VH-VL binders against Rho GTPase-activating protein gacY (gacY). Designs and how they scored, part 12

Target 1, 192 residues: Rho GTPase-activating protein gacY (gacY), of Dictyostelium discoideum (Social amoeba) (q54th9r528to719)
Amino acid sequence: APLEDVINRPDNPGEIPVLFEKGIAYLSRRGLQVEGLFRLSGANSQIKSLRQGFDQGEDVDLEDVEDVHTVAGLLKLYLRELPSPLFPFDLYSSFIEISKGEQTKPQKVESLKLLLSLLPPANKALSKHLFKFLGKVIENSSVNKMNSVNLSIVFAPNLLKDKEGNVMDAVADAQFVNQVVQLILDNINILF

## First folded at step 4 (VH-VL; framework fv_navenibart)

Design t15 (from n11 with heavy chain Y108P)
Fold by ESMFold2-Fast, scan of step 4:
Structure t15 (fold): chain C 192 residues (1-192), chain A 122 residues (1-122), chain B 107 residues (1-107)
Amino acid sequence: as target 1 above (192 residues)
Amino acid sequence: QVQLVQSGAEVKKPGSSVKVSCKASGGTFSDYAMNWVRQAPGQGLEWIGQIIPIFGTANYNAKFQGRVTITVDKSTTTAYMELSSLRSEDTAVYFCARGPYYDFWSGPFDYWGQGTTVTVSS
Amino acid sequence: DIQMTQSPSSLSASVGDRVTITCKASQDISSYVAWYQQKPGKAPKFLIYAASSLQSGVPDRFSGSGSGTDFTLTISSLQPEDFATYFCQQYDSYPYTFGQGTKLEIK
């Protein structure tokens, strides 16, 4: 379902999906010092089962999930399967042009701040919660080994997609997509 | 087409180390996981570990943790597996195998190297 | 670890026969299973992924089925080049694990 539809369900009291509220809470308690968080695979079958529970409006309890990579994978799966990416299709070109351009990093950050202000309210709220949480992951990178570069590689393809792009264009743009997500991760306090 | 070419056969003594290489050509090197799988004579396949070159870090089957190190050299598009404290039970053909694409959590292995025979004997 | 149990360990068949190989996972792995073919002295060759999806270039006489814990590989009309050892693999979770293999031999 679309993100706005999910947050407007009667069983979703907050401004972001309950899946993310519970997932971020779980990972904040158990996952911040786990090596390879978001990079390593959890149990795919359990990830799908958990996702189905949330989709059906079940009161899913994540506390019994033993493998933190399963909960991290649940969050990535949710982002990947959004009908429109968290950073909507129509903003794709604008995001990568910031990376490709010859502006200084401070100018690129200011351009990003403007672009992020154009996100729909639901997308903006989820982005804020996600990136603030990822900032905490980065704070623990000496232990978990997930710095802004690694997290950008993991999240970029789940956050930014060219709706009608071909495979060769996606490969050519990968470094620029990764770079813009990395820039966001390095400047969370300014952008959110 | 994608090709994975491995280094030649090794004969090692118990307690020593072996380092096997896997050179990739054709297609994209950095974007796919590179796995190491072994097969003892007449036995099945056993997964050793994985590296995704774009991330630069490896993960290992717990059975080999502490004895195995998987690395890559992106400039030569080559993956390496080093196994230490060798025992006779480590006698096997060691394969490198590609997959999945880095933005997937898991997947099957679409291309395999030809294998490197490692014999551990006294 | 997820254990993959393959049966039979070996079977003899003739060209034109229909052959079925089974694979059982020790826990529910949904459809995260792949099948490989290995000929003597060669590396495994990728045949099937997601339990039933045929890899491009693999002959359509090969098919896979199953979900949960029980999976099968079927060769509908055996050809001379199909005599090989076949392995199933789960890729649901780390560590990846394989069945012990089924050796398909000519009668």
Scores: ipSAE 0.614, ipTM 0.854, lowest interface PAE 2.0, mean pLDDT 91

Design t2 (from n11 with heavy chain W105D)
Fold by ESMFold2-Fast, scan of step 4:
Structure t2 (fold): chain C 192 residues (1-192), chain A 122 residues (1-122), chain B 107 residues (1-107)
Amino acid sequence: as target 1 above (192 residues)
Amino acid sequence: QVQLVQSGAEVKKPGSSVKVSCKASGGTFSDYAMNWVRQAPGQGLEWIGQIIPIFGTANYNAKFQGRVTITVDKSTTTAYMELSSLRSEDTAVYFCARGPYYDFDSGYFDYWGQGTTVTVSS
Amino acid sequence: DIQMTQSPSSLSASVGDRVTITCKASQDISSYVAWYQQKPGKAPKFLIYAASSLQSGVPDRFSGSGSGTDFTLTISSLQPEDFATYFCQQYDSYPYTFGQGTKLEIK
């Protein structure tokens, strides 16, 4: 289902999906000092089962999940499976052009601030919660080993997709997609 | 086009260490996970661990944790597996194997090295 | 750890036969199964991923099926080059584990 439809369901009282609300809360308590958070794989079948429970409107309790990588994987799966990426298809070229352009880093950050302000309300709210949480992960990178470079590699493919792109185009653009997500991660307090 | 070429056979004494190399050519080295899998004579396959070159940190099968170290040299596109405190039960052919690194539906191995025979005998 | 059990451990067949090899996981692994072929003295060769997705370049007589705990590799019309040992592998969770292998021999 589209993101705006999920947040408008009777069983979703907040501005972001309950899946993200519960997942971020879980990872904030248990995951911030776990090496390879978001990089290492959880149990894929359990991730799919948990996702199905949330989709069916079940009151899913994440406290019983022992492997933090499973909950981290649940968040990545949700982002990956959005019908339109969190940074929508229509904005893909604009994000990539910021990375490819000749502007200074401060100018690129200002361009990103403007572009992020154009996100639909649901996408903007989820982006803010996600990136502020990823900022907490980066603050613990001496222990968890997940800095902005590593997180950009993990999240970029799940945040930005070219609607018409084939596999060869995706490979060619990967450097620029990773760079723009890294720039966001390095400037969270300015951008959100 | 994609090739994984491993170092030559090794004969080691119990208690020593062995370091096997795997040089990748063709394809995009940084987009894939490099795995190590062993096979004892006449036996099945056993996964040892992996490294994703772009991150540089490795993940290991708990059975080998504390004895195995997997590293990568990005400049030469070469992965290494070092196994210490060798026992006769470590006698096997050791394979490097490449797999895609993508969220989910990854962890299968599309290209394999030729194998390195490691014999541990007193 | 997830255990992968193959059956049979060995079978004999003739060229032109349809052969099936079964793989059972000790717990639900959805479709996270790969299949490999290994000939004596050689490295394993990748055949199938996601239980049923055939690798490009692999003959279409090979097919995979199954989900949950039970998986099958089928060779629809056995050829001389197909006599080998076949392994299934789960990649649902760490550590990745393989079946013990099924040796396909000439009858």
Scores: ipSAE 0.569, ipTM 0.826, lowest interface PAE 2.0, mean pLDDT 90

Design t21 (from n11 with heavy chain S106D G107S)
Fold by ESMFold2-Fast, scan of step 4:
Structure t21 (fold): chain C 192 residues (1-192), chain A 122 residues (1-122), chain B 107 residues (1-107)
Amino acid sequence: as target 1 above (192 residues)
Amino acid sequence: QVQLVQSGAEVKKPGSSVKVSCKASGGTFSDYAMNWVRQAPGQGLEWIGQIIPIFGTANYNAKFQGRVTITVDKSTTTAYMELSSLRSEDTAVYFCARGPYYDFWDSYFDYWGQGTTVTVSS
Amino acid sequence: DIQMTQSPSSLSASVGDRVTITCKASQDISSYVAWYQQKPGKAPKFLIYAASSLQSGVPDRFSGSGSGTDFTLTISSLQPEDFATYFCQQYDSYPYTFGQGTKLEIK
């Protein structure tokens, strides 16, 4: 289902999906010191089962999930399977051009701030919650080994994709997609 | 096409270490997980651990934690597995095997190296 | 750790036979199982992923089925080159584990 439809469900009272609300809360308590958070795989069948529970409007309690990588994987799966990416298809070329361009880093951050202001309300709210949480992951990178470079590699394909792009274009653009997500991760306090 | 070529056979004494290499060619190196799997003579397959070259970090089967180190040299597209404190029961053929990473839940091994025989004897 | 148990440990068959090999997981792994073929002195060869998806280039006489805890590899009309050891592998969770293998021998 589209993000705006999920937010508007009777069983979703907040501004972001309950899945993310509960997942971020869980990972903030249990996952920040875990090596390879978001990089290492959780239990695939459990991720699928948890996703189905949330999709069916069940009151899913994540506290019983022993493997933090399972909850991290649930969040990644949700982002990956959005019908329109968190950073919508229409903005793909604009994000890539910031990375490719020859602006200074401060100018690129200003351009990013403008682009992020154009996100639909649901996308903007989820982005803010997600990136602020990822900032906490980065603060613990000496233990968890997940810095802004590593997180950009993990999240970029799940946040941004070209609707009409082919495989060759995706490969060519991969470095630029990773770079723009890394730039966001390095400037969270300015951008959100 | 993808090809994985491993280093040659090793004969080691108990208590020593062995380092096996796996050179990848063809296809994309960085975006795939490189796994290490061993097979004792006449026995089944046992997963040792993996590394995803783009991250440079490895994770291991708890059975080998503390004795195994998996590393990568991205400039030569080569993965390494070093196993220390060798015992006679470490005698096996050691395989490197590639797995997809981008779909993090599709961790089947689509290409395999030819294997490296490691014999531990006193 | 998830235990993968194959049945039978060995099987004798003739060219043209339909053969089935089963694999049982100690817990629900949905469809996260792969199958491999290994000939003596060689590395394993990838056959099937996601329980039933055939790898490109693998003959269509090979098929996989199952979900949850019970999985089956079927060879519909056995050929001489199919005599080998077959392994199932779960990739539901770490550590990845394999079945003990099923040796398919000439009757």
Scores: ipSAE 0.539, ipTM 0.817, lowest interface PAE 2.5, mean pLDDT 89

Design t23
Fold by ESMFold2-Fast, scan of step 4:
Structure t23 (fold): chain C 192 residues (1-192), chain A 121 residues (1-121), chain B 107 residues (1-107)
Amino acid sequence: as target 1 above (192 residues)
Amino acid sequence: QVQLVQSGAEVKKPGSSVKVSCKASGGTFSDYAMNWVRQAPGQGLEWIGQIIPIFGTANYNAKFQGRVTITVDKSTTTAYMELSSLRSEDTAVYFCARGYYDFWSGYFDYWGQGTTVTVSS
Amino acid sequence: DIQMTQSPSSLSASVGDRVTITCKASQDISSYVAWYQQKPGKAPKFLIYAASSLQSGVPDRFSGSGSGTDFTLTISSLQPEDFATYFCQQYDSYPYTFGQGTKLEIK
């Protein structure tokens, strides 16, 4: 389902999907010191089962999940399977242009701040919660080994997609998609 | 064309260590995880661990944790597996095998030819 | 760890036969199963992923099926080159684990 539809469901009291609210809370308590968070695989069948429960409006309790990589994988799966990416199709070219452009990094951050302000309300709220959480992951990178470069590689393909693009275009753009997400991760305090 | 070429056979004494190499050619190196799998004579396959070159850190099967180190040299697209404190039970053919770092694709599409490691006194 | 158990451990068959090999997981792994063929002295060869998806270049006489805990590899009409050992592998969770293998021998 679209993100705005999920937010407006009776079983979703907050501004972001319950899946993300519970997942971020779980990972903030149990995952920040875990090496390879978001990089290493969780239990794929359990990830699918948990996702199905949330999709059906079940009151899913993540506290019984022993493997933190399973919960991290659940968040990645949710982002990957959004009908429109978190950074919507219509803004893809604008994000890529910032990365490809010859502006200074401060100017690129200014452009990103403007572009992020154009996100639909649901996308903006989820982006803020996600990136602030990823900032906490980065703060613990000496232990978990997940810095802004590593997180950009993991998250970029799940945040930005070209609607009309083919596989060859995606490969060609990968460097720029990764760079723009890394720039956001390096400037979270300015952007959110 | 993807090809994985491993180093030659090794004969080692108990208590020593062995380092096996796996050189990859073809394909995009950063899109893949390099795995190590062993097979004792007449036995099945056992996963040892993996390294994802873009992250530079490895993940290991708990059975080998503390005895195995997997590393990569990105400039030569070569992965290494070093196993220490060798015992006769470590006698096996050691394979490198390519997977994807995407956790949805933990199967191995290309394999090296194998390196025979014999541990004997 | 997830244990993968294959049945039978060995099987004798003739060219042209239909052969089925089963693989059971100790817990639900959805469809995260791959199948490999290994000939004596060689590395394993990738055949099937996601329980039923055939790798490009693998003959269509090979097929896979199953979900949850029970999986099957089928060869619809055995050819001489198919005599080998077959392994299933789960990639649901770390550590990745393999079945013990099924040796397919000529009758």
Scores: ipSAE 0.059, ipTM 0.671, lowest interface PAE 6.1, mean pLDDT 88

Design t24
Fold by ESMFold2-Fast, scan of step 4:
Structure t24 (fold): chain C 192 residues (1-192), chain A 121 residues (1-121), chain B 107 residues (1-107)
Amino acid sequence: as target 1 above (192 residues)
Amino acid sequence: QVQLVQSGAEVKKPGSSVKVSCKASGGTFSDYAMNWVRQAPGQGLEWIGQIIPIFGTANYNAKFQGRVTITVDKSTTTAYMELSSLRSEDTAVYFCARPYYDFWSGYFDYWGQGTTVTVSS
Amino acid sequence: DIQMTQSPSSLSASVGDRVTITCKASQDISSYVAWYQQKPGKAPKFLIYAASSLQSGVPDRFSGSGSGTDFTLTISSLQPEDFATYFCQQYDSYPYTFGQGTKLEIK
């Protein structure tokens, strides 16, 4: 289901999906010191089972999940399976253009701030909560080994997709997609 | 144990393209970044780019942007690096390399044997 | 791009010597540096990651240290098989970059 439909459900009281609210809370408590957070695989069958529970409006309690990588995988799966990516299809070219350009880093950050301001309200709220959380992960990178480069590789393909791109176009653009996500991760406090 | 086996030496004319293969065996193929690094005769190491097959994500050194394409064939567990518009300065040994412990890290536990590419008239 | 500068470019040593090779990054890379050994005609061999973590199977006479911008590779008691070229590499940010190499030669 579309992101705006999910946040407008009667059983979703907040501005982000309850799955993300609970997942971020869990990982903030249990995952920040875990090596390979978001990189290492969780239990695929449990991830899908948890996702189905949230989709059906069940009261899913993540505190019972033993493996933090399972909850991390749940968040990635949710982003990957959005009908429109968190950064909508219509903005793909604009994000890539920022990466490809010869502007200075501060100018690129200004362009990103403007572009992120164009996100729909639901996408903007989820992006803010997600990236602020990822900033906490980066702050603990000496222990968890996940810096902005690692996180950009993990999250970029789940955040930004070319609606009509083929596999060769995706391969050619991948460095620019990763670079723009890394730029966001390096400037979270300015952008959100 | 992971083994990386590369295709054989190539001799190319300036302006042509070369496609080098790297076949992986052992471990999981899709989860780990596959990197390409070159070394000109008597020179140091230069990172060309990487692909992470599970995400379909490729990252390139800007120096090679527009000339290099890194792809994978998951069914044969083979990675490819294609370099176009070849110049004599592209003469080098080309290595594929990947991490084992840290899935997508930029350090490389395993290396292919190298493929010598010579660009000459 | 982050520049990695090794010192010295070459050095001569005798078996049993303590050898130190230095690597300097042009900006703070925390501990995201790896070290490799390369012998003529061979692919590089991985030695160390995260500045100080020794790869399993690498002799314990090899050690790494440092953080921020200054890193060192130390061989505590040089053996005949250690004569090779050594490279540092940063993996903090793209593009990944290597030092120019340090050739360790028999004195």
Scores: ipSAE 0.000, ipTM 0.458, lowest interface PAE 16.5, mean pLDDT 85

Design t25
Fold by ESMFold2-Fast, scan of step 4:
Structure t25 (fold): chain C 192 residues (1-192), chain A 121 residues (1-121), chain B 107 residues (1-107)
Amino acid sequence: as target 1 above (192 residues)
Amino acid sequence: QVQLVQSGAEVKKPGSSVKVSCKASGGTFSDYAMNWVRQAPGQGLEWIGQIIPIFGTANYNAKFQGRVTITVDKSTTTAYMELSSLRSEDTAVYFCARGPYYDFWSYFDYWGQGTTVTVSS
Amino acid sequence: DIQMTQSPSSLSASVGDRVTITCKASQDISSYVAWYQQKPGKAPKFLIYAASSLQSGVPDRFSGSGSGTDFTLTISSLQPEDFATYFCQQYDSYPYTFGQGTKLEIK
């Protein structure tokens, strides 16, 4: 289902999907100092089972999940499977142009701030919660080994994709997609 | 096109260490996980561990934790597996194998030719 | 650890036969199963992933099926080059584990 439909469900009290609310809370308690958070795989079948439970409106208790990588994987799967990516298809070229452009980094950050302000309300709210949480992961990178470069590689394909995407364009753009997500991760305090 | 080429056979004494190399060519080295799998004579396959070159760190099967180190040299697109405190039970063919990292897929689509390691009694 | 058990351990068949090899996981692994073919003295060759998805270049006579705990590899019309050992592998969770192998021999 589309993101705005999920947040408007009677069983979703907040401004972001309950899956993300519970997942971020879980990972904030148990995952911040775990090496390879978001890099290492959790239990794939459990990830899909948990996702199905949330989709069906079940009261999923993540405290029962032993492996933090499983909960991290659940968040990535959710982002990847959105019908329109968190950064919508129609903004793809604009994000890539910021990365490719010849502006200074401060100028690129200002352009990003403007683009992020154009996100639909649901996408904007989820982005804010996600990136503020990823900022906490980066603060613990000496232990968990996940800095902004590593997180950009993990999250970029799950946040941005070309609607018309042919294979050659995807390969050519990968560097720029990663760079724009890294720029966001390096400037969370300015952008959100 | 995509090739994984491993170093040659080794004969080692108990208690020593062995370091096997795996050179990747014909593809994007950094976008994949490099895995190590061994096979004792007449036995099945056993996963040792993996490294994802872009992240620079490895993870290991608990059975080998403390004895195995997997590293990568990005400049030569080469992965290494070092196994210490060798015993006769470590006699096996050691394979490197590439796995896709995307979307929680961890099957092994390309394999090296194997390196025979013999640990003498 | 997830245990993968293959049956049979060995199988004799003739060219043209339909053969099936079974793989059972000790717990639910959805469809996170791959299949490999290994000929004597050679590295394993990748055949199937996600229980049923055939790798490009692998002949259509190979197919996989199953979900949960029970998985099957089928060769619909056995060819001379298909005599080999076959392994299943789960990639649901660490550590990744393989079945013990099924040796397919000429009858």
Scores: ipSAE 0.258, ipTM 0.729, lowest interface PAE 4.8, mean pLDDT 88

Design t26
Fold by ESMFold2-Fast, scan of step 4:
Structure t26 (fold): chain C 192 residues (1-192), chain A 121 residues (1-121), chain B 107 residues (1-107)
Amino acid sequence: as target 1 above (192 residues)
Amino acid sequence: QVQLVQSGAEVKKPGSSVKVSCKASGGTFSDYAMNWVRQAPGQGLEWIGQIIPIFGTANYNAKFQGRVTITVDKSTTTAYMELSSLRSEDTAVYFCARGPYYDFWGYFDYWGQGTTVTVSS
Amino acid sequence: DIQMTQSPSSLSASVGDRVTITCKASQDISSYVAWYQQKPGKAPKFLIYAASSLQSGVPDRFSGSGSGTDFTLTISSLQPEDFATYFCQQYDSYPYTFGQGTKLEIK
C-alpha cells in the first residue's frame, strides 16, 4: 500500500506507520549496540510474517522477536516495497544531480534541504523519524560498526530508485545514490 | 566470466593455523558477499562465514567463532579465510563461494575449485 | 540452527527416469531454499534459488517446488550427466545450513 494510505488507516494513530513506530522503539532499546545492525540479515520468513501482520492491521507485538536483525530487516523490507520510494520517483534525478555536481559540500547540503522540503507530508515525517534514528545508530558505530558510509550502502537502494530500474538497482547506482544518502546521514541535524 | 581461484593444498599440524586465499575476477568482487564453505571427506557442506567487501565486515557461523577470521584485500580482489587451533576434524576441502549481499538472498552462484586442508600429526 | 534433512540419502535411477529428491526444514523457511549439484572432485554447481527459480543456463528438465518446510527437486527425464550428489540449502537465517546430500546413482 501507498504510504499516505497507511498513515490514514484507522489503526494507525500516528504520523508514521505503526510498523516504524514499534520497530524504531524496539531497536532503540535492543539494537544500538549490536554489530552489523541493518547489514546482517534477520530471519527472512519471520520478517515476511511480521510484515503481513502489520499489513492486515493486526496488533503486532515485536517484543517476542529475539533477533534484532529481524526487526531491522522488517524496516528495510517496508521501505523497499513501497509502491513509490520514500524519496519519490519524480525526485530521483534531482537527488542524483546533487551527488554528481561540482558544488561544495555545504552547497550540496543546502540543495538537499530544499529537495527534502518538497517531499509529501507522509514522506517527510517518515524520513525525519528514520534519519533521526539512524543518527543514533551512527553515534554507536564504534560498537555496532555501522557508520554513515555503511548505512548509506544499506539504505540507498531502499530509499531511491530510477522508475526504469528495480529493487536490485543499488549496484548500478551505487556511487551516486550512496553518496547522496551518506551526505544526508552526515548532516541529519541540518536537514531535519 | 566470473571466476574464483583458490590457493593450493595445505598440510598442517594440530594446533597450527591455515590461511586460504580466493582470488575473484570478472569485476564482481565488491558487488557480492564472499562466503566460505567446507566439506569433510565424504560429508556434506558446512557454512563457515561470509564477508561483504563493500562493508569490510565479516560474520561467522557460531561453531567457528573465535577460531576463524575472514578478510579481503580489495586491491587484489582476494578474500582470505584463516582458521586457527586446527584439529583433525578440520580436515576438509574449503570452498569460497559468491553470493548476493541483499536481504532475502543467500544462495551461492559461483564457487572456487576448493582447497584441500589436511590436519595430521 | 535450522536443520535440513534430505530424503533419500541415495537413489538409483535409469536414464529417462523422473527423479524426485526431497528436503525438509526443521522450521518454516517460506521459499528461502537453494539447490546444488556436485560431481565427485568438483565444487557444487548452483541450480535453483527461491525454491523454484531456475538459474540461467541450467537445463529445464530441472525444477524445484515447495514452501514452508517441504521442498522437492525434480529431474523430469534423467540424463547421463545428471548422476551426482544434490544438496538443498536454507537461507532463511544465519547460519546457512545444507542438507546432508542425496547421491543419485546409475541403476
Scores: ipSAE 0.526, ipTM 0.818, lowest interface PAE 2.7, mean pLDDT 89

Design t27
Fold by ESMFold2-Fast, scan of step 4:
Structure t27 (fold): chain C 192 residues (1-192), chain A 121 residues (1-121), chain B 107 residues (1-107)
Amino acid sequence: as target 1 above (192 residues)
Amino acid sequence: QVQLVQSGAEVKKPGSSVKVSCKASGGTFSDYAMNWVRQAPGQGLEWIGQIIPIFGTANYNAKFQGRVTITVDKSTTTAYMELSSLRSEDTAVYFCARTPDYWGSEYFDYWGQGTTVTVSS
Amino acid sequence: DIQMTQSPSSLSASVGDRVTITCKASQDISSYVAWYQQKPGKAPKFLIYAASSLQSGVPDRFSGSGSGTDFTLTISSLQPEDFATYFCQQYDSYPYTFGQGTKLEIK
């Protein structure tokens, strides 16, 4: 289902999907000091089962999940499977052109701030909560080993996608997609 | 287009260590995970461990933890598996095998030709 | 650890036969199963992932099915080059584990 439809469901009281609300709360308490958070794999069958529970409108309780990587994987799967990426298809070229351009780093950050302000309300709200949480992960990188470079590699393919691109274009753009997500991660307090 | 080429056969004494190499060509070395799997004569396939070159991090089957080290050299696109404190039961063909990505496609789409390691007194 | 058990351990068949090999997981692994073919002295060759998705270049006489704990590899019309050992693998969770193998022999 589209993100706007999910947040407007009767069983979704907040501005972001309950899956993210519960997942971020779980990971904030249990996952911030776990090495390889978002990098290491959880149990794929459990991830799929949990995802289906949320999709069916069940009151899914994550507190009984023992492996933090399973909850991290659930969040990544959700982002990957959005019908339109969190950063929508029609903004893809604008995002990568910020990375490709010859502007100074501060100018690129100002361009990103403007571009992020153009996100639909649901996408903007989820982006804010996600990136603020990822900022907490980075604050604990001495223990969890997940800095902005590592997180950009993990999240970039799940956040940005070229609707009409081919395999060759995706390979060529990977550097720029990773760089723009890293720039966001390095400037969370300015951008959100 | 991906090809994995392993080092040659080794004969080792009990208590020694062995280091097997796996050179990757084709594709982008950092886009996948490299795994090591062994097969003893008359036995099944046994997963040893995995390394994700882009992160430089490895994880191991608990059975081998403490005896195995998996590393990469990105400049030569080569993965290594070092197994220490060798016993006769470690006699096997050792395969390197890649996963298509490091995200969750944890099946092995390309395999090296295998390296025979014989541990004998 | 998740245990994968194949049946039968060996099977004799003739060219043109329909062959079925089964694989049972000790716990629910959804569809996270891959299948491999191994010929004597060679590395395993990848055939199928996600229980039923055929690798590009693998003949369409090969098919996979199943979900949960019970999985099947089928060869609809055996060819001479299909005589080999077949392995299933679960990739639901670490450590990844394989079935013991099914040796397909000429009758």
Scores: ipSAE 0.007, ipTM 0.537, lowest interface PAE 11.4, mean pLDDT 87

